# VHH binders against LysM domain-containing GPI-anchored protein 2 (LYM2), part 25

Target 1, 295 residues: LysM domain-containing GPI-anchored protein 2 (LYM2), of Arabidopsis thaliana (Mouse-ear cress) (o23006)
Amino acid sequence: QMTGNFNCSGSTSTCQSLVGYSSKNATTLRNIQTLFAVKNLRSILGANNLPLNTSRDQRVNPNQVVRVPIHCSCSNGTGVSNRDIEYTIKKDDILSFVATEIFGGLVTYEKISEVNKIPDPNKIEIGQKFWIPLPCSCDKLNGEDVVHYAHVVKLGSSLGEIAAQFGTDNTTLAQLNGIIGDSQLLADKPLDVPLKACSSSVRKDSLDAPLLLSNNSYVFTANNCVKCTCDALKNWTLSCQSSSEIKPSNWQTCPPFSQCDGALLNASCRQPRDCVYAGYSNQTIFTTASPACPD
Key: E = the ipSAE of ESMFold2; O = the ipSAE of OpenDDE; V2 = 0.75 times the mean of E and O plus 0.25 times the DockQ between their complexes.

## First folded at step 7 (VHH; framework vhh_7zox_3)

Design t5 (from s2 with G58D; at its last look DockQ between E and O 0.90; V2 from the best seeds 0.67)
Fold by OpenDDE, look of step 7:
Structure t5 (fold): chain B 295 residues (1-295), chain A 119 residues (1-119)
Amino acid sequence: as target 1 above (295 residues)
Amino acid sequence: DVQLVESGGGLVQPGGSLRLSCVASGFTFSNYWMGWVRQAPGKGLEWVSDIYSGGSTDYADSVKGRFAISRDNAKNTLYLQMNRLKPEDTAVYYCAKGSDEYVSPYDYAGQGTQVTVSS
């Protein structure tokens, strides 16, 4: 019986998700980046709210958890990472070791075998490449957007403790994962933890929709022309600003933000509403009036 | 500059078939996963299918068994074979480039091609 369910029952079929990676041995951000096929280090940096100038060679201590962003796809009621995360078998590798030690218990060797149609897990060869199906979900929780975080359960942990750590409750965790209680909580297995996301004004037709960002994280979007941050202290509202910190992708230059769509002045607000990021297309960065009144 | 140009859309009766094509330029096509997304009237973007650089494929449940995604790296072309089309499949279909970032699966899309399924 698996502790985590990672169901996909909602309308969103693809999204970004997070996994908590912990190594028994010291490692580096570079190694983690390679292991999870993260193309840009800043994705990991953003997920962990680390400065952009953080070195790839930054040491990661044993048992230190690093949040790693992944692309999630939903099929047949289950979420799984995209197929670009692969592991190449090395000398003396055992598939169970790859699952439990290399990938820190985020996946089982049975699941690896299944998705790769490995006839005999014990007959793997050096140089073989296998897709690593990491658990994820794109479901809303009670109608609210959340970032699903795969948390590897530590020995001796309880649902209550985990819930408290991540700002949810044990009932929510139990229900989300299809478990009754602590008796069904398995150590060294991934648990689906819903992280509250900042509210976003990103349009449904935007390429970066849904834009899900958890507390104390940042991300570059709109071809690196926009930096978004999520801070609970700022009323759980996504803050997106024009950015020149990194070179634009797909565009030669960053386009200006469009004029705000909608009235900035309304009778319900004492002050004009702010113009906020609302997504982007191939040619335009969209803006809209903030739903909230400025203080 | 990245370019994605879709073609192959049109009007078809329920149960009919269409084959969409997308020609890519401005990036190393073979290094990226590609996908199809669609937008129906009054709705947001919906994921349809992905094909990864290694050739593996994935499908939304709504199109699984009916649609087939493929790619020709030599021609920088993405395809979507759509069979047993339904009225619910009516949408603008976009070819989408896999993202280098993890904010979204895609970071660029074409102009789209209209697919209309109607009696």
Scores: ipSAE 0.551, ipTM 0.802, lowest interface PAE 1.1, mean pLDDT 92
Fold by ESMFold2, look of step 7:
Structure t5 (fold): chain B 295 residues (1-295), chain A 119 residues (1-119)
Amino acid sequence: as target 1 above (295 residues)
Amino acid sequence: DVQLVESGGGLVQPGGSLRLSCVASGFTFSNYWMGWVRQAPGKGLEWVSDIYSGGSTDYADSVKGRFAISRDNAKNTLYLQMNRLKPEDTAVYYCAKGSDEYVSPYDYAGQGTQVTVSS
């Protein structure tokens, strides 16, 4: 049933996934950034469609949900966050408090203890660092890419309410999570919610593949040289453009988009085509004609 | 500039072993988790293994028990020991730097080294 683990058994073994974080106490974006070891706040800003100039000290109200992108790795049929998310034990911490209060129920103390091989969870010391194994998945849904979102179920929720909230349906949620219906839905446990992703033309050999964004989000990719947005009102098609807003992360300068071949843009097709972002390789930003021509 | 230079690939028979190396420069190697990804002919990138700055490791199911990742922070070098190689392991293997961005797990990869497993 609802175990707090997400199935991750498909061919894609790493990806970006999302968790929905909330706290019983007021906090700030800075504190959330620190808690999830996010190197650049813009990753949280983009996942929540917040302006780049949003202050680190912006208040997050009690029980307000902030979406946090995480690196997901799949092994032995389940997905967990990469080992870059660690928590340093502070005065008076116990593992159950860390799991439920600090990490908002996204993880259990049993899972923390298991992955860190903690011999005695009652004998933890100030300053110890533990990997926090957040649930995630990279699996396709019915052959389509989705953004897997860890939603902590609120007391009194139904599958119908959650499905309506996230633009999916009861049957999909139940099947994805290995449950039959509301009777197996457990409050305060993470549910795997498949968010619809914008279509993209990113090549499978790009470092950002698969480039999956849910509605009302943006990311900077290709060493911060490309900004991509997802908007359901733009036909669920990922919109990516070159950007100079942020200096490149590993490159000295942003390379230009490769120009699409005019023959590809003007080939006999059922509809007009544009030259769109197709991913990147070292110091080359690829483009392609989109949409694909049906055969 | 960030630079990652892989070496150690080659042709081996099934069941054989190879050891890949990757020399890093242009960033503080010890501050980043590192990984190996591979690309089989006609396919996309496939995650192989990660090693974190504290020394913990993780592996794709397809290679667990056969491959061992390691690092030498004093030499800025990442290694991949590959044992009991199978034809399915044939690919270009890339050394990859852990990302400063959360859009992807890596934000830089080297030019790669070819590994071919064939009779």
Scores: ipSAE 0.635, ipTM 0.844, lowest interface PAE 1.4, mean pLDDT 88
ESMFold2 (binder alone), look of step 7: mean pLDDT 85; pTM 0.868

Design t6 (from s2 with Y106F; at its last look DockQ between E and O 0.87; V2 from the best seeds 0.67)
Fold by ESMFold2, look of step 7:
Structure t6 (fold): chain B 295 residues (1-295), chain A 119 residues (1-119)
Amino acid sequence: as target 1 above (295 residues)
Amino acid sequence: DVQLVESGGGLVQPGGSLRLSCVASGFTFSNYWMGWVRQAPGKGLEWVSDIYSGGSTGYADSVKGRFAISRDNAKNTLYLQMNRLKPEDTAVYYCAKGSDEYVSPFDYAGQGTQVTVSS
């Protein structure tokens, strides 16, 4: 069917999802942060693997893609983005302009009209505030966790080119989006692209479960006390370690990385074990022993 | 320090109702979306509902139409009205604060309150 059907009905009902934002005009990271109601710029920095000290006023070139993390929930089989993303109608705005020019094609004017119950999309008033519903998903793909990325398709793109760009395959991409081939690929509309996620040991009872990072990104979790990085060159394994780079968000001080609960390794592979981040709750950071050899 | 203190759990027969409350402190309550997550015996954490500063609400499909989330920003209090309760609603319910980071929707949870639905 149509590009941008972001199915969301799997076992994971909430998650971090990603959208690829670009503007036809030069802009700044500050403007993108404001547009998407991102509380801390570092969330955008991490999603784009930019240094923490990157200026808010760093230029974003025309058509340069910036990945923006969003909260996603599954409802009625479809992803529903966080409701903090609102747009205030300005002089001379029309919904189609807001959708295509301001939000980079990540949303349609029909969807904006639908979720805001706008009777006539041609009769909007300066100062009205509308929720901007971004496409997202939390579904696993073939039993594996992925980071769903809303990619706005450029005119002339093929599924094969997009699949190669993002490390997936044509069949998976077509099936995920409910299309048969390139003829159904809609320019300037979002396509659900499943980015490979680094493996992690985060427990299902952790607030940051599932902890899904794609290649070449980082995040701060456990109230800024843990920094996790995903790097394909490190065996697609999430690398998490304690951090004091950022003040704890909800805690007075960071809890120690305490206890490395042991696990019986396969008898054929007797190697020293490492402590690996396993999530958090209350004021406790969990760790678990990792096998020295691959499972 | 952020604190979230839940109350209102208990034992209820199927079809019954409970009203959960959560008193928040240590942050500007009105600046954050808030929500409820639950953990059934032997299971992981399940998102139940959220409510944004402007009053917009979301619900997991399993509770939609039966649960109603609300907030009182003047009292720093979050509520969950739970109606037509089912045995599968049995869980510890946690009040949760909206994230400053995007790893998950919530980055702090209270101690939880037990809800048990059985006859």
Scores: ipSAE 0.678, ipTM 0.870, lowest interface PAE 1.5, mean pLDDT 87
Fold by OpenDDE, look of step 7:
Structure t6 (fold): chain B 295 residues (1-295), chain A 119 residues (1-119)
Amino acid sequence: as target 1 above (295 residues)
Amino acid sequence: DVQLVESGGGLVQPGGSLRLSCVASGFTFSNYWMGWVRQAPGKGLEWVSDIYSGGSTGYADSVKGRFAISRDNAKNTLYLQMNRLKPEDTAVYYCAKGSDEYVSPFDYAGQGTQVTVSS
């Protein structure tokens, strides 16, 4: 029986993806941040649409799912997470336990063994560090950009239920994961769930391209100089604004937004088009006219 | 300010080799994973390769087996050995710094170095 298949069939690319982490025991955002080697807590906060002032010590209840952003790289037809996600073996650790309990079933001990070239998974030593290859994908779905979300299947769930939960359909889920139906749906295994992303005007040559945000999330980009939000209620359009909430990275100061490329006044629109974020380069934040007419 | 300065690009015949270098400054080089991206004419940025702080490497399928990424932390330098070059490899190659954010893999790139593969 095949578990969810996270394929990268069309393009060798890097992107951001999401995993759904749940712990059997109570934990904290800090612990989750550490476990998944997330550099900035705000990345987790943004993925879960939590306020920036949320405490690192905020309790996460047992079985509560936290969306964790990961860097995804596609190679050999499959996507895998950033190699900086490592786990250090502790006393009495069993690799299967690490996979199923510590990382909430997002990975198998077999995969961990494979990527780390562990000769015998039963012969691991305290202090050893292993790369944890989390599943992800950068593939488009039917030509559209989506955020791939690794959903750990709950016992007794169906494709239909999962599809309904995440706003897709069972056929899409089945096809995406290379499974026929519910009979091949395995509990406590990750399933590739495509989340609809807000439309973006980010240029293909931007460092943050593609900028993929799912509904009810936010992210800081352009070296923290721009905050982007995705809200389905706003016509699934990415909203990006200049931000001073966080100190700029890589730059001493945030550069001004460039002048909008193209005509803001278009005969097709009754009102001037909005100037929207279009990405950034080493020293410039790009803007462009919105493809949509303002109301 | 972060600086990444690429060098080593040029014109080469198909089947030839080049070695790119990137000197980093303005950040703790050894603490970050680094990579190479490229932009061909009329195309967007394409991931080529990355190297993590622990030395692990990744490669795009298009360059796997032909390119080799490496780093020298003592010199704050990133390298890309490119062998068996093809016309399809023609692009501006950028050295890229790993992102602290999960919006994109890389958050800063150099000015780039032109690589042209042509007979």
Scores: ipSAE 0.520, ipTM 0.792, lowest interface PAE 1.2, mean pLDDT 92
ESMFold2 (binder alone), look of step 7: mean pLDDT 83; pTM 0.844

Design t7 (from s2 with S104T; at its last look DockQ between E and O 0.75; V2 from the best seeds 0.00; counts 0 for: pae E 2.8 > 2)
Fold by OpenDDE, look of step 7:
Structure t7 (fold): chain B 295 residues (1-295), chain A 119 residues (1-119)
Amino acid sequence: as target 1 above (295 residues)
Amino acid sequence: DVQLVESGGGLVQPGGSLRLSCVASGFTFSNYWMGWVRQAPGKGLEWVSDIYSGGSTGYADSVKGRFAISRDNAKNTLYLQMNRLKPEDTAVYYCAKGSDEYVTPYDYAGQGTQVTVSS
C-alpha cells in the first residue's frame, strides 16, 4: 500500500515538483546532484534557498532533508519524474536497497521494476541503468497552484504534525493522498504535500509555464536572464528581476524586457502598477502589469 | 545560438497522418532530451511527447498510441509521426530543447509548424 497517490487529474501535464531527500549517511550536495541527475547545482540551491556560491562539497548531515527539484510528467493519471533520472547498478546492489536506502524511500523497487520492465528484480546486473520514477503531481489544489512535495514520512509522525510543518491541514493532506487518517500513514513512504506557491503573471504560452515556486526558493528562467524568488512575506507574489549572475543559455545576450502590456496607470490603483515578468519565448521576455495595486 | 527548425506541418483530414521534423543546431543534440509541445488556438502550451538521450519516450495521454517520437542524433533531427489525427490536434507544433534548469523541462523552442486537422 502506498501512502501517497500523487495523482494527475488536471489539464497540466508537465510541471515543477520537489522531493525531500534524506540520507542515513553523511553526504554532499555534489553527491545529491549526481544521484538525481540535476544538471546545475543552482537548481538544488534555489530549491533550498542557498546562496549561489555554496560549495558543491558542502556537507549534508545524516537525516538532513534536502529539497531536490524534479521535472514532473503526468501520464495515465499519475505523475512521475522525467526519465533523465537514472541509476546505474553497482556491485552488490539490491534493487530494494536502491529504492529504500539510496533514494531514501522516495520510490519502491516494485515501481522501478515496473517502469523499467525488469522481469526479475533479483536478477539485476552491474552496469545496468534504470529509470527512477520519483513521485510528483501537477494538479492544482482547490483551483490554486501548488508545488507538490514528496515528503518521506518519519516513523511516529501524524498527518496533523506533517500538515502543521508544511502549512496545510490534515484533511487536505488526507484527501490529497487518498488516505482516511493516521492509521493509513506509512513510515518511510512518500506523502504528497502541497506547498503554497507564489502567484505568478507568467503567460500560459510561455516556455516556463506554469512557473511554480514555493516559499523561500528561487529559480533562474528565461535562459538565465531572469531570477525569480518566492517570499511569503511579500504577499506570496513572485518577484522576478533581470539577472546577470549567470551566463545566458541559448542566447548570446539577454534581451531587454518588453514594455508592459496595458496601462500601468489604472483608475483602480492609487499608484501605478508594477511591471512584472510574464514569461518568455524565443528571443522575447514578456512583461505585464501587476494585478495587484502597489501599497 | 541555438536553432530549432520545424517542418512537415500542413492541412490533413481527420484520420490522416503527418510526420514532423525538427533540425537542431547550436548545441550538442545528443546530450539533451528533446520534445514536442503544441499550442492550440486560445490555449497555452501543451506537452505532447519527449525523448531522452537513452531513447526512452513519453507521451501525453491525448496522443498516446497515435503519435511516435524519434530522433536521429547523427542528423541532429527530431521526428514526430502523427497518425489518426483528430481536429483537436490542430495546433502549432514546436520542437523543444531539454532544459538545464529546474524551472522548465524545455528552455528553447523553434518557430513552430502549423498542423490543421479539418474535414
Scores: ipSAE 0.804, ipTM 0.908, lowest interface PAE 0.6, mean pLDDT 93
Fold by ESMFold2, look of step 7:
Structure t7 (fold): chain B 295 residues (1-295), chain A 119 residues (1-119)
Amino acid sequence: as target 1 above (295 residues)
Amino acid sequence: DVQLVESGGGLVQPGGSLRLSCVASGFTFSNYWMGWVRQAPGKGLEWVSDIYSGGSTGYADSVKGRFAISRDNAKNTLYLQMNRLKPEDTAVYYCAKGSDEYVTPYDYAGQGTQVTVSS
């Protein structure tokens, strides 16, 4: 049986985490953006590998899954999702409806009640605002960076089917979620699925570290001056290039890529190295030689 | 242009206190979560604390109970009260703006203020 609390054991961690949202009713990307307090639609577009010019009013069919990126931090052994994700109680709402129908089963009403300290979940008032605690995690898996994805289990699913769908294995899913087999899978509840992340040369002193991107996704980073893409068909290596497609978000103009350190390019290595994106600071985009020198 | 200007760092003895300030400009301060990150010599960035627009706070385990984050939206200022300082708190402390893209936690940081804890 899965828990509503994803383990997040890092003592000091923040990261990008991911949830799979679906609704039983048709909706739009605009509504999903609003529901999850996503500031720019392109964050959802990138997580779903949709063209940058996709309309915010594009229809999302019933039960169609849209991946939504979530800010996550670890605190006291559990993931703490973006606290700006709130829901305002409307006429005739009850917490169970909010949890299952509005938030697609990503949270339980018990968890909403607990974190908001609601003494009686049957006595809520129109206009009350509640933080919606989404499941997330920043933990590495067996020493490797992964993107933790909250997958709402479809009725009739098995661990084997979910593992095949997401490129992991049955044992890993069971261990990560603290279950021993399919009999403990609960339909319509979130399962922690560790998505493989593309390898990255981003420095630990970069503002976008850890830059975790799963297969078939892209992001704009370095204040919109760099576009990074993860594609399994490109050997699971994060591909980042300068971009002028979008105005810089915090800079007047995009700074140039830093030159690669000649000493790193000339290190005693048995194979050629390229100059690749390594993150950024306030006024500088970093680069480094890649791949790292093998042993 | 976005600017974040940190101040209040310095040299202190173990057990001492400092209060860091960060004055923000170039964006609507009250709309963003804000945070403190730090960089010890030779290390990467380490998250220290954050505060959301509604006032909710979070702390890294290493500073919980010793540090207190706060904000004054009328003055566009973020604060970090640091008590019972230890040598391992020695770092450059950066004020950081919450990201518009949610793909990264923070998308802008100031130039930093040095905190050194030693005898």
Scores: ipSAE 0.461, ipTM 0.778, lowest interface PAE 2.8, mean pLDDT 86
ESMFold2 (binder alone), look of step 7: mean pLDDT 85; pTM 0.858

## First folded at step 8 (VHH; framework vhh_7zox_3)

Design u1 (from t1 with V103I; at its last look DockQ between E and O 0.01; V2 from the best seeds 0.00; counts 0 for: pae O 2.3 > 2, placed apart)
Fold by OpenDDE, look of step 8:
Structure u1 (fold): chain B 295 residues (1-295), chain A 119 residues (1-119)
Amino acid sequence: as target 1 above (295 residues)
Amino acid sequence: DVQLVESGGGLVQPGGSLRLSCVASGFTFSNYWMGWVRQAPGKGLEWVSDIYSGGSTGYADSVKGRFAISRDNAKNTLYLQMNRLKPEDTAVYYCAKGSDELISPYDYAGQGTQVTVSS
């Protein structure tokens, strides 16, 4: 495996992934939003479980890690962020500095050079725009959906420590990243960390499929008409509710959830069921009875 | 490995005082904000107090004016002076290390020390 590359088999060609960004200098959520070309601040807020009314000017301390959602595309066995994230070269910029300092080690200057076909990384010009290929993946882990998180390894860290921190195991981390053990763990480089996701009842044909959220995060979906949250304490089940916190996009008004009352009363089911969010289309928000029971 | 070891808990009468200590190791103590959280019987974790690397402090309303958090960076030690203790302060108190990640306030906690306030 090449340095800075996350494996993506291609079973899912596109998805949402996360990167852990930290700056050596103090910054703001606004700056981070701009740097990573995040369209809506709420995406960052949700990824970090921050209140929706959090200020764009909120200070982010040096070395504080912010989870940033990115769009991931998988091609030729590798996942990279879409071309949404670009950096414009400024006066006195050095490509290695852009990679290690500006983007917090989430990418290498070699990778930037490669994807942008830069002949000489040392001969860059002011005003040039380069695609920043951040590492990501859409792969399932052992048949289960996970959210891939690019964690920049701190000096002195071990696989065991990282695994414990993120609720996985060192063997899984090693395998996922194609390394044997701690001896091959590189500081200041991104590591693919699989975050457990809440179970979802979202249909495969839904416009937001697959809807994957890691623990202690939220997302607005269905044109901002639905807010989904993931909490491990709630049995790792995605909780989606109708929301009026944000103005709907693409709809004049939020449609009501489809009714699933009939399904809830199915006599074949031995346990109480709930009507839960199952995705949306251009016209409809879908619901389904959960948990599933035999028809 | 990060290690936090609490001490100083015990049984006291209402109106009494206790001083909790937490000795930290395995990380640069002075670079992190620290806090105290507590868990009363049958209740969830409750934030009590925190102290930033720069020395700024915060307190839950329930303990404000009665508790004082402090730190000695030279000794890698966090303190919680608890005065005018009430029965409702009965809980296991945990020392907690501030997280590097925005999503999580704390990333490590000690084993805890029992504080019991009873007549």
Scores: ipSAE 0.141, ipTM 0.551, lowest interface PAE 2.3, mean pLDDT 91
Fold by ESMFold2, look of step 8:
Structure u1 (fold): chain B 295 residues (1-295), chain A 119 residues (1-119)
Amino acid sequence: as target 1 above (295 residues)
Amino acid sequence: DVQLVESGGGLVQPGGSLRLSCVASGFTFSNYWMGWVRQAPGKGLEWVSDIYSGGSTGYADSVKGRFAISRDNAKNTLYLQMNRLKPEDTAVYYCAKGSDELISPYDYAGQGTQVTVSS
């Protein structure tokens, strides 16, 4: 069933999840950034593989989908999105309009009313602020990390079309969403779509763990000192490089990478290895030799 | 540099209580959600709780009903009241700053304070 909540009950308690936003009216990246309380536009740029110098005022066409990353936490079997995503009621707003027109069908008015404990959804006032709960999940799929993507179903879509579009299959998509076929797809409602994530060497004790990127996206991590990209054509392996393109966010200067030099030259290894990004802590960027040296 | 300094850890009996505190500096504390994460021996980081700038809170299922997060923006201080402690709560507890980038919920953590729950 398409209940508006995604299942989120796995061992991972927090993660980045992704929503597909569109509007029937032209808008801008700036407006989308504000609507979803995104602190830095580059988070949206990276999720859409747009150049870092893309203007905040670049127009977004009607019905064009922009992928927006959100924080997700699992609670009581359900994904709980960023609580900083709020909407301030404007003149003539009703909750159903906010849900369908302003947030592109990513949320229902019932869910907005429930999480904000609104006594009467028909008695809202200009200037009230409500948390907008977006569907998200951190669950693994068949033991593998995925990026959960909230896809708003277009009228007339089939599971087969959606599966082909996002690189999954009809059975997986149906099982994940608790439906058996196309007759249970609800137009203009979100569907949980599992996007394949690039493999990563990031340690479980890294602040950016689990580092989940889908195809054709990039992110700045390690306080803007590292840029990571995900490209299916590079064997679905996360590519991370040191970067000075962005001022460090919590550090005055980027710390040096840990050394891997001796590990890369291990004479008993039967395969070549590279020094790859493995995450970060307070003052340290971790690296490791990858792939592991067998035998 | 951003600094987060935790205190209040220690050894406590099962069923006991501890209150952790975290003093923040180097950023505008009131602009960020804050949280507690913990690391048990041999494990990765586990989210415990967070609190947003407007006071909204979240809790991991394993601690809900037993732990209470709070903040004092005038003192740049984050707190975690831990009640009815269990041996499974044994870990290093880190104060964590909400992330500027959405790839992860937190982008800076303190040095941590050890909590040990043992008979």
Scores: ipSAE 0.540, ipTM 0.815, lowest interface PAE 2.1, mean pLDDT 87
ESMFold2 (binder alone), look of step 8: mean pLDDT 84; pTM 0.849

